# Designs tried in a protein design chat: VHH binders against Dermatopontin (DPT). Part 5

Target 1, 183 residues: Dermatopontin (DPT), of Sus scrofa (Pig) (p45846)
Amino acid sequence: QYGDYGYPYQQYHDYSDDGWVNLNRQGFSYQCPHGQVVVAVRSIFNKKEGSDRQWNYACMPTPQSLGEPSECWWEEINRAGMEWYQTCSNNGLVAGFQSRYFESVLDREWQFYCCRYSKRCPYSCWMTTEYPGHYGEEMDMISYNYDYYMRGATTTFSAVERDRQWKFIMCRMTDYDCEFANV

## First folded at step 20 (VHH; from z3 with D57S)

Design aa2
Fold by OpenDDE, look of step 20:
Structure aa2 (fold): chain B 183 residues (1-183), chain A 123 residues (1-123)
Amino acid sequence: as target 1 above (183 residues)
Amino acid sequence: QLQLVESGGGLVQPGGSLRLSCAASGFTFSSHAMAWVRQPHGKGLEYIATISGSGGSTYYSDSVKGRFTISRDNAKNTLYLQMNSLKPEDTAMYYCAKRYEIFGHTIDYFDRKGQGTQVTVSS
């Protein structure tokens, strides 16, 4: 039922501050508890530490009407140094992140952990504003709307600033099963 | 599995009173702040009242302050909303919500599978 990512990354937990899931230059693998999806992303940038970011995530339970996740898996890896657009396949919702830092490009590769909820379908999707607003800044994205779920993200990498900006793809989900996939 | 089940709604005349209840399960009720939200027909959700986990602190929107009282019975895992001096503009679907603190921000969560409870104030 749950996919095996096979990545041997050991997640670091910073319990003294905001609960960062990583140290700079370290990889991490974060998954929401069962039946929860990512609703918030926080990050701080450190230029001196390899122009890298520490990350933190928050999860929330999906409503009962959505049911239990029927399947969870890791998506394909998005390479460091590249810009990419990705949504969870099979109408899945983002339920985790996996990342590895690459010193050669001063950037990270990324992988979504996705969970599908029966045959529910996304609709009324929109992209958030850019996070961070400017390269090098802290980012704090929170989904305040209960009805919206993170389906994926777009991101751009600045070779000059050695940092990324993110836009998160947020969607509503049907309260019934539908037949179309990968919307 | 988190569940919130609202009840107590109905039709009342202006100036009347209602008491809503919310039965909570699937989480440690006393450890979480709870809230009431409402949604008038064709309009967005409105946060109207919050109560701390212990019940020691309450907060109200200006629209209901002085008329509504939020309370809780942690032994019964139940949230209440006493609504007095009801007005037609209070007409809405009422939901209870679990409050989350995320990165210093407050987020409200409620299960919409529960149909909420309809409050209609009309002469």
Scores: ipSAE 0.257, ipTM 0.612, lowest interface PAE 1.5, mean pLDDT 87
Fold by ESMFold2, last read:
Structure aa2 (fold): chain B 183 residues (1-183), chain A 123 residues (1-123)
Amino acid sequence: as target 1 above (183 residues)
Amino acid sequence: QLQLVESGGGLVQPGGSLRLSCAASGFTFSSHAMAWVRQPHGKGLEYIATISGSGGSTYYSDSVKGRFTISRDNAKNTLYLQMNSLKPEDTAMYYCAKRYEIFGHTIDYFDRKGQGTQVTVSS
């Protein structure tokens, strides 16, 4: 269904500039530097430019007690045209995003870049309010609190507005060795 | 490889003095504002003092104004807290923090689960 009709991915990292990672309807791939996780998401909606969003992200280092990431991966695709809920598998923390626009469905597919911190488990999880608060508005979410990390997101989609509202899933991580997962 | 290592805590009588140090590495120290944060046992965090990257601007919470002095040595990548006229209420674990500016917000990085440096004020 989504074959070759999507826009190509483009990797864009703006660690020294304050700019958008994508042009309207452009695919993108954003990764935090090694040892960092996403702490902020900013986005604007461009109705005149094809009813799509430009995105920007910010990263911060994880605390020393969390250690170094042991492995990182792109999580399974969240298909365009669907509402979805996803967290990183294997207790991973969100360290990036990638997305491609599909004109055939007038929507984007999404993936998280996830990094695992060995022997640390999420707990005390909560979900942010909607971002944006109303379809078409600017999104400016910053949820880095001491010991809270982004684990994933859930979205709702409006076919009329051609836009999504997001809620981000935020969890603490244990400071002791732990072998089990928490969603 | 960002590291913040606190030291200089200890036991002291009320009215006494201590000087805390924070050795910083893994970033350009002089380009970033720094803070001292404390956590009394079983209580929440208190942000007590901040200093700009150059050292030209400082801020103190009401609980420590006139008793504590924050300073920095950018040549040694070290942050200091001179603590005078110590009170039992100053008993806490002390941490230093690096300030980040993210999309117009200030976020303080520190490791609440790290070593810190313990200050205990008792007779």
Scores: ipSAE 0.467, ipTM 0.734, lowest interface PAE 1.9, mean pLDDT 85
Fold by OpenDDE, last read:
Structure aa2 (fold): chain B 183 residues (1-183), chain A 123 residues (1-123)
Amino acid sequence: as target 1 above (183 residues)
Amino acid sequence: QLQLVESGGGLVQPGGSLRLSCAASGFTFSSHAMAWVRQPHGKGLEYIATISGSGGSTYYSDSVKGRFTISRDNAKNTLYLQMNSLKPEDTAMYYCAKRYEIFGHTIDYFDRKGQGTQVTVSS
C-alpha cells in the first residue's frame, strides 16, 4: 500500500491565508512531513460548488519517546456516499489524507495515510464530537493534547444535505513496544 | 528530528536558585516562540513562561512571576529558565516547549514522556 493513489484529479493549493489544500470538486493528496502526524482539520462547505468542502490540515512532530516512523502507507479507500468507520491498520497514526470528489453523489471518497511507530500500541481511545456540529457548517478540529493521536475516524453522510459529519478516533500510544500488532 | 533536551535540574533548598537550559535542534530556533512547562508529580501540567522568537516579549504565570526569568540565546539555539527564590511548590518535572500557531490557535510541543529535567526543592 505504499505510494500515492492515482487520482485523476489535480491538487490545488490556496495561496490565501486560509491555506486550503483543494478547490471544490477537485481531488487532493495531503501528507504530513516525515515524523509528523495530523493534529488539526479545518473545512468549509460550499453548497453552490457541488455541495463540496475545502480542507486544510495541520501536522506536528511526534514526541521523541515515540521514535521515528518505521513505515507509512495508504489505507483502503472509503467510498463516496457511504458511511464508514476506519482506523489505521497495524496501530498506525493518521499522517495524511487523500480525497476525490464524485459529482454523481455530490460527495468524496477518503483515504488515510498512516504511519507506524515501531510496535507501539494504542490505548484509552475515544471519539471526538461530531465535526461539523451541523451539516453545512464550518469545522475546526484541533487536538490540544499531545498525549493523544488520531488513529482514524467514523463518518456519517446525509443524502439530503449532501454533507458529512466526522468523529475522529483519538488514542494514547504506549511508550514501549507491545506484543499486539493491531489493537 | 526535532529535539528538545532539558538540563540543569537538581535538588536545591528553599530560597535557592537553579538555571535550566534547553538545547534545541531540528528547526529554526529563532523563528519560534518557546515556553517552559512543568508537571508536579501527580498534578496537572502548568505553563509557567513563554518567550517570543526574538526574545523581545516574555510572559509569566502568576506562580513564578518575579522569581523566574525566561531567556534565549538564538545563536546557541538554547532556551533558559533562571529560577530564583525557589519554593517547595516549584518541585516538578520541567520541560521546554516549541510553540506552534495552528489555525489561529497556539499549541506547545513538548514530550511529557521525554527526559525533561527534575527540579526538587526541599530542606
Scores: ipSAE 0.349, ipTM 0.663, lowest interface PAE 1.2, mean pLDDT 89
Fold by OpenDDE, fold request of step 22:
Structure aa2 (fold): chain B 183 residues (1-183), chain A 123 residues (1-123)
Amino acid sequence: as target 1 above (183 residues)
Amino acid sequence: QLQLVESGGGLVQPGGSLRLSCAASGFTFSSHAMAWVRQPHGKGLEYIATISGSGGSTYYSDSVKGRFTISRDNAKNTLYLQMNSLKPEDTAMYYCAKRYEIFGHTIDYFDRKGQGTQVTVSS
């Protein structure tokens, strides 16, 4: 279990510009309301602004069958410049994001906010296609099947394009408590 | 916590009628469009009816148009589906859905595992 981290940057919502949660080169912290998880991710790339991206998220309530979140926490930080694969510990679901921009590498570090729902277990996991489809492009990932939940992501970083591609890890969750190990 | 609780399903003969209800809580009911969706066993979801927040606008799929009527009582936070002239093809699990607009896309929220009301039309 990880505690909450304090980020030096305050979240700024630019709703006039499609409701982005951040400005380029600035950090942000986004959390879903209680009992909600991330179901959509939108991002736009700006090469002139430090090869950075603005981000927007959407959350939706989890179904009653999943129950209330038992606990929520911030996961370990994924460092800028590195490719990584991470899922929420303890079979948690992604319920938020923190990120900080690093000028030295023209990239961001990332941290998941995760929520666990009793002892529900993931199954039938799959990875989405790459978002964006190509470096520098706008990305728009929306989960239309609410039987699946975002458990994490894997991402690649191009040192040439100074951008990242993402694959989101989507899993079903049992409607009962199980004793399976963390997946 | 958002909650949608369907009721009113049951077994009826062809040509019969049922009235489904959906009790909504945890959000401003009148501010959101609502929908009914159904899922026959082993088949995909079918969106059959939609109603605006105020109730002033409705939409029906061709499969139920003229037979089903969607309505709502915002004072009671309740959504209804009057089903007349029922057919065996109407047999399905019925779900109440809250509509969202996410990044320009329409998305419906409902609990497919824990909610719904079964409608069975059979002789």
Scores: ipSAE 0.376, ipTM 0.681, lowest interface PAE 1.1, mean pLDDT 89
Fold by ESMFold2, last read:
Structure aa2 (fold): chain B 183 residues (1-183), chain A 123 residues (1-123)
Amino acid sequence: as target 1 above (183 residues)
Amino acid sequence: QLQLVESGGGLVQPGGSLRLSCAASGFTFSSHAMAWVRQPHGKGLEYIATISGSGGSTYYSDSVKGRFTISRDNAKNTLYLQMNSLKPEDTAMYYCAKRYEIFGHTIDYFDRKGQGTQVTVSS
């Protein structure tokens, strides 16, 4: 699934790294450091390079009261060439992205890396505006409200523009266990 | 794991002084700007003081300028707030925050759902 990983000397991203994680047409796998979640997504579009995008991400640690993640996993794949909607299963938070490019459709498939935080539950969810705002534009999504966490996204794809707009699903998380199981 | 632990709050009479501390761990303290924020009961957050990673630059809100002093000890990974001439309006929960620069934007990390340290100025 992975192709050329972008810059040869850099295979790991921390939240201070502002380089691109992929070259155009290159597959990539990006995970936040343990205990961190994605808070920013950046992308540039190049029509002449396969109508593809280069991506970058930034992460921040979750607050101490949320604790450490209890488990992490890659979600089910979202196929290239299709519109889709996905949130992390099991109330997980997005902590990474994985993607491969397909020249036959000039588009990418996508997976979220998701992390579960004890028995905490999302609430007060909302959806961002479109990123990019117009097809072909640069994308610069940042979550200024630290109390909200990325749960997933919905996307639309333009077969004419060969580009994808994203709306990220952002939720608060309870500070108590909401799925109590006293067996 | 990143931790910020506030302490030094308490009950104090108007005109009194109090010194808050914030013990930081899980990151390179000297590489990051820090802030003190407060939240009076039933009110929004107020950013009251910031300090650069080296300690060479500070900023204060008008409500505390001249009365409060932010400082840091990078050898002890500790942030301080010296609070003098305290007023009832200074009553709030106080939090320390780590300042992040994310793609040229500022995001302040602190645990709003954490303990903080309560400062109460009364009678």
Scores: ipSAE 0.492, ipTM 0.736, lowest interface PAE 1.7, mean pLDDT 86
Fold by ESMFold2, last read:
Structure aa2 (fold): chain B 183 residues (1-183), chain A 123 residues (1-123)
Amino acid sequence: as target 1 above (183 residues)
Amino acid sequence: QLQLVESGGGLVQPGGSLRLSCAASGFTFSSHAMAWVRQPHGKGLEYIATISGSGGSTYYSDSVKGRFTISRDNAKNTLYLQMNSLKPEDTAMYYCAKRYEIFGHTIDYFDRKGQGTQVTVSS
């Protein structure tokens, strides 16, 4: 809350019906509640507002049979101005996003919030189509398929469009004990 | 710590009846829509029915409409499925689900690898 003002925190940050997590140019940090993972990513592009994007996310609990996360961490940073590929280390699942905007390059740096589920390993991984489908378009990725979890992403940057396309890396998790790190 | 525990399944003859229960905990039960889904062995998931948080609105798939009734008791945090006029094609593992609304889409949370409750209809 804001001290004596009496307003809930979200009221000051609500940009739309869906409650965008950031204003243009604003840094942000989004974490799913404990025991939940990201299942949806939404974004709009604002060419006139620094060629930046506003983001929103949604989370759902992992299945009861997967258990509770054993540890969670912020992954290594992916620097602004670069195309990159990253998955959560230690077989982690994506449970959040953190980002800062840099006016000098009109681009953002990115980090995943990752959570490990002990003795479970990813398998049968695949990569989504591009989000957005074309540079500058809005992004609306809902990837809740009961068996798949987000592990990370790869991105492609256009210097002409000043925008980034994402492909999310989606994997199943074993239902038996698996002690391997980083599949 | 959301938990959904199904019960009431079993073996029943065609034309018989069965009542399934789902005990819910870890969330405010009365403020969320709930659903029943089923999975016949080796087949995909099939949507059965939904009920609003208050219990005032219900919807059924064509395969069960007129035979099955979804209900809830918000004082007991319990969801029910009354199944009448059972047929062999109703044989499946049954799960209750908490319904989420995410960016204008409905998504049903349940554990497909969980225990569920088995319903078997055979002569």
Scores: ipSAE 0.479, ipTM 0.747, lowest interface PAE 1.8, mean pLDDT 86

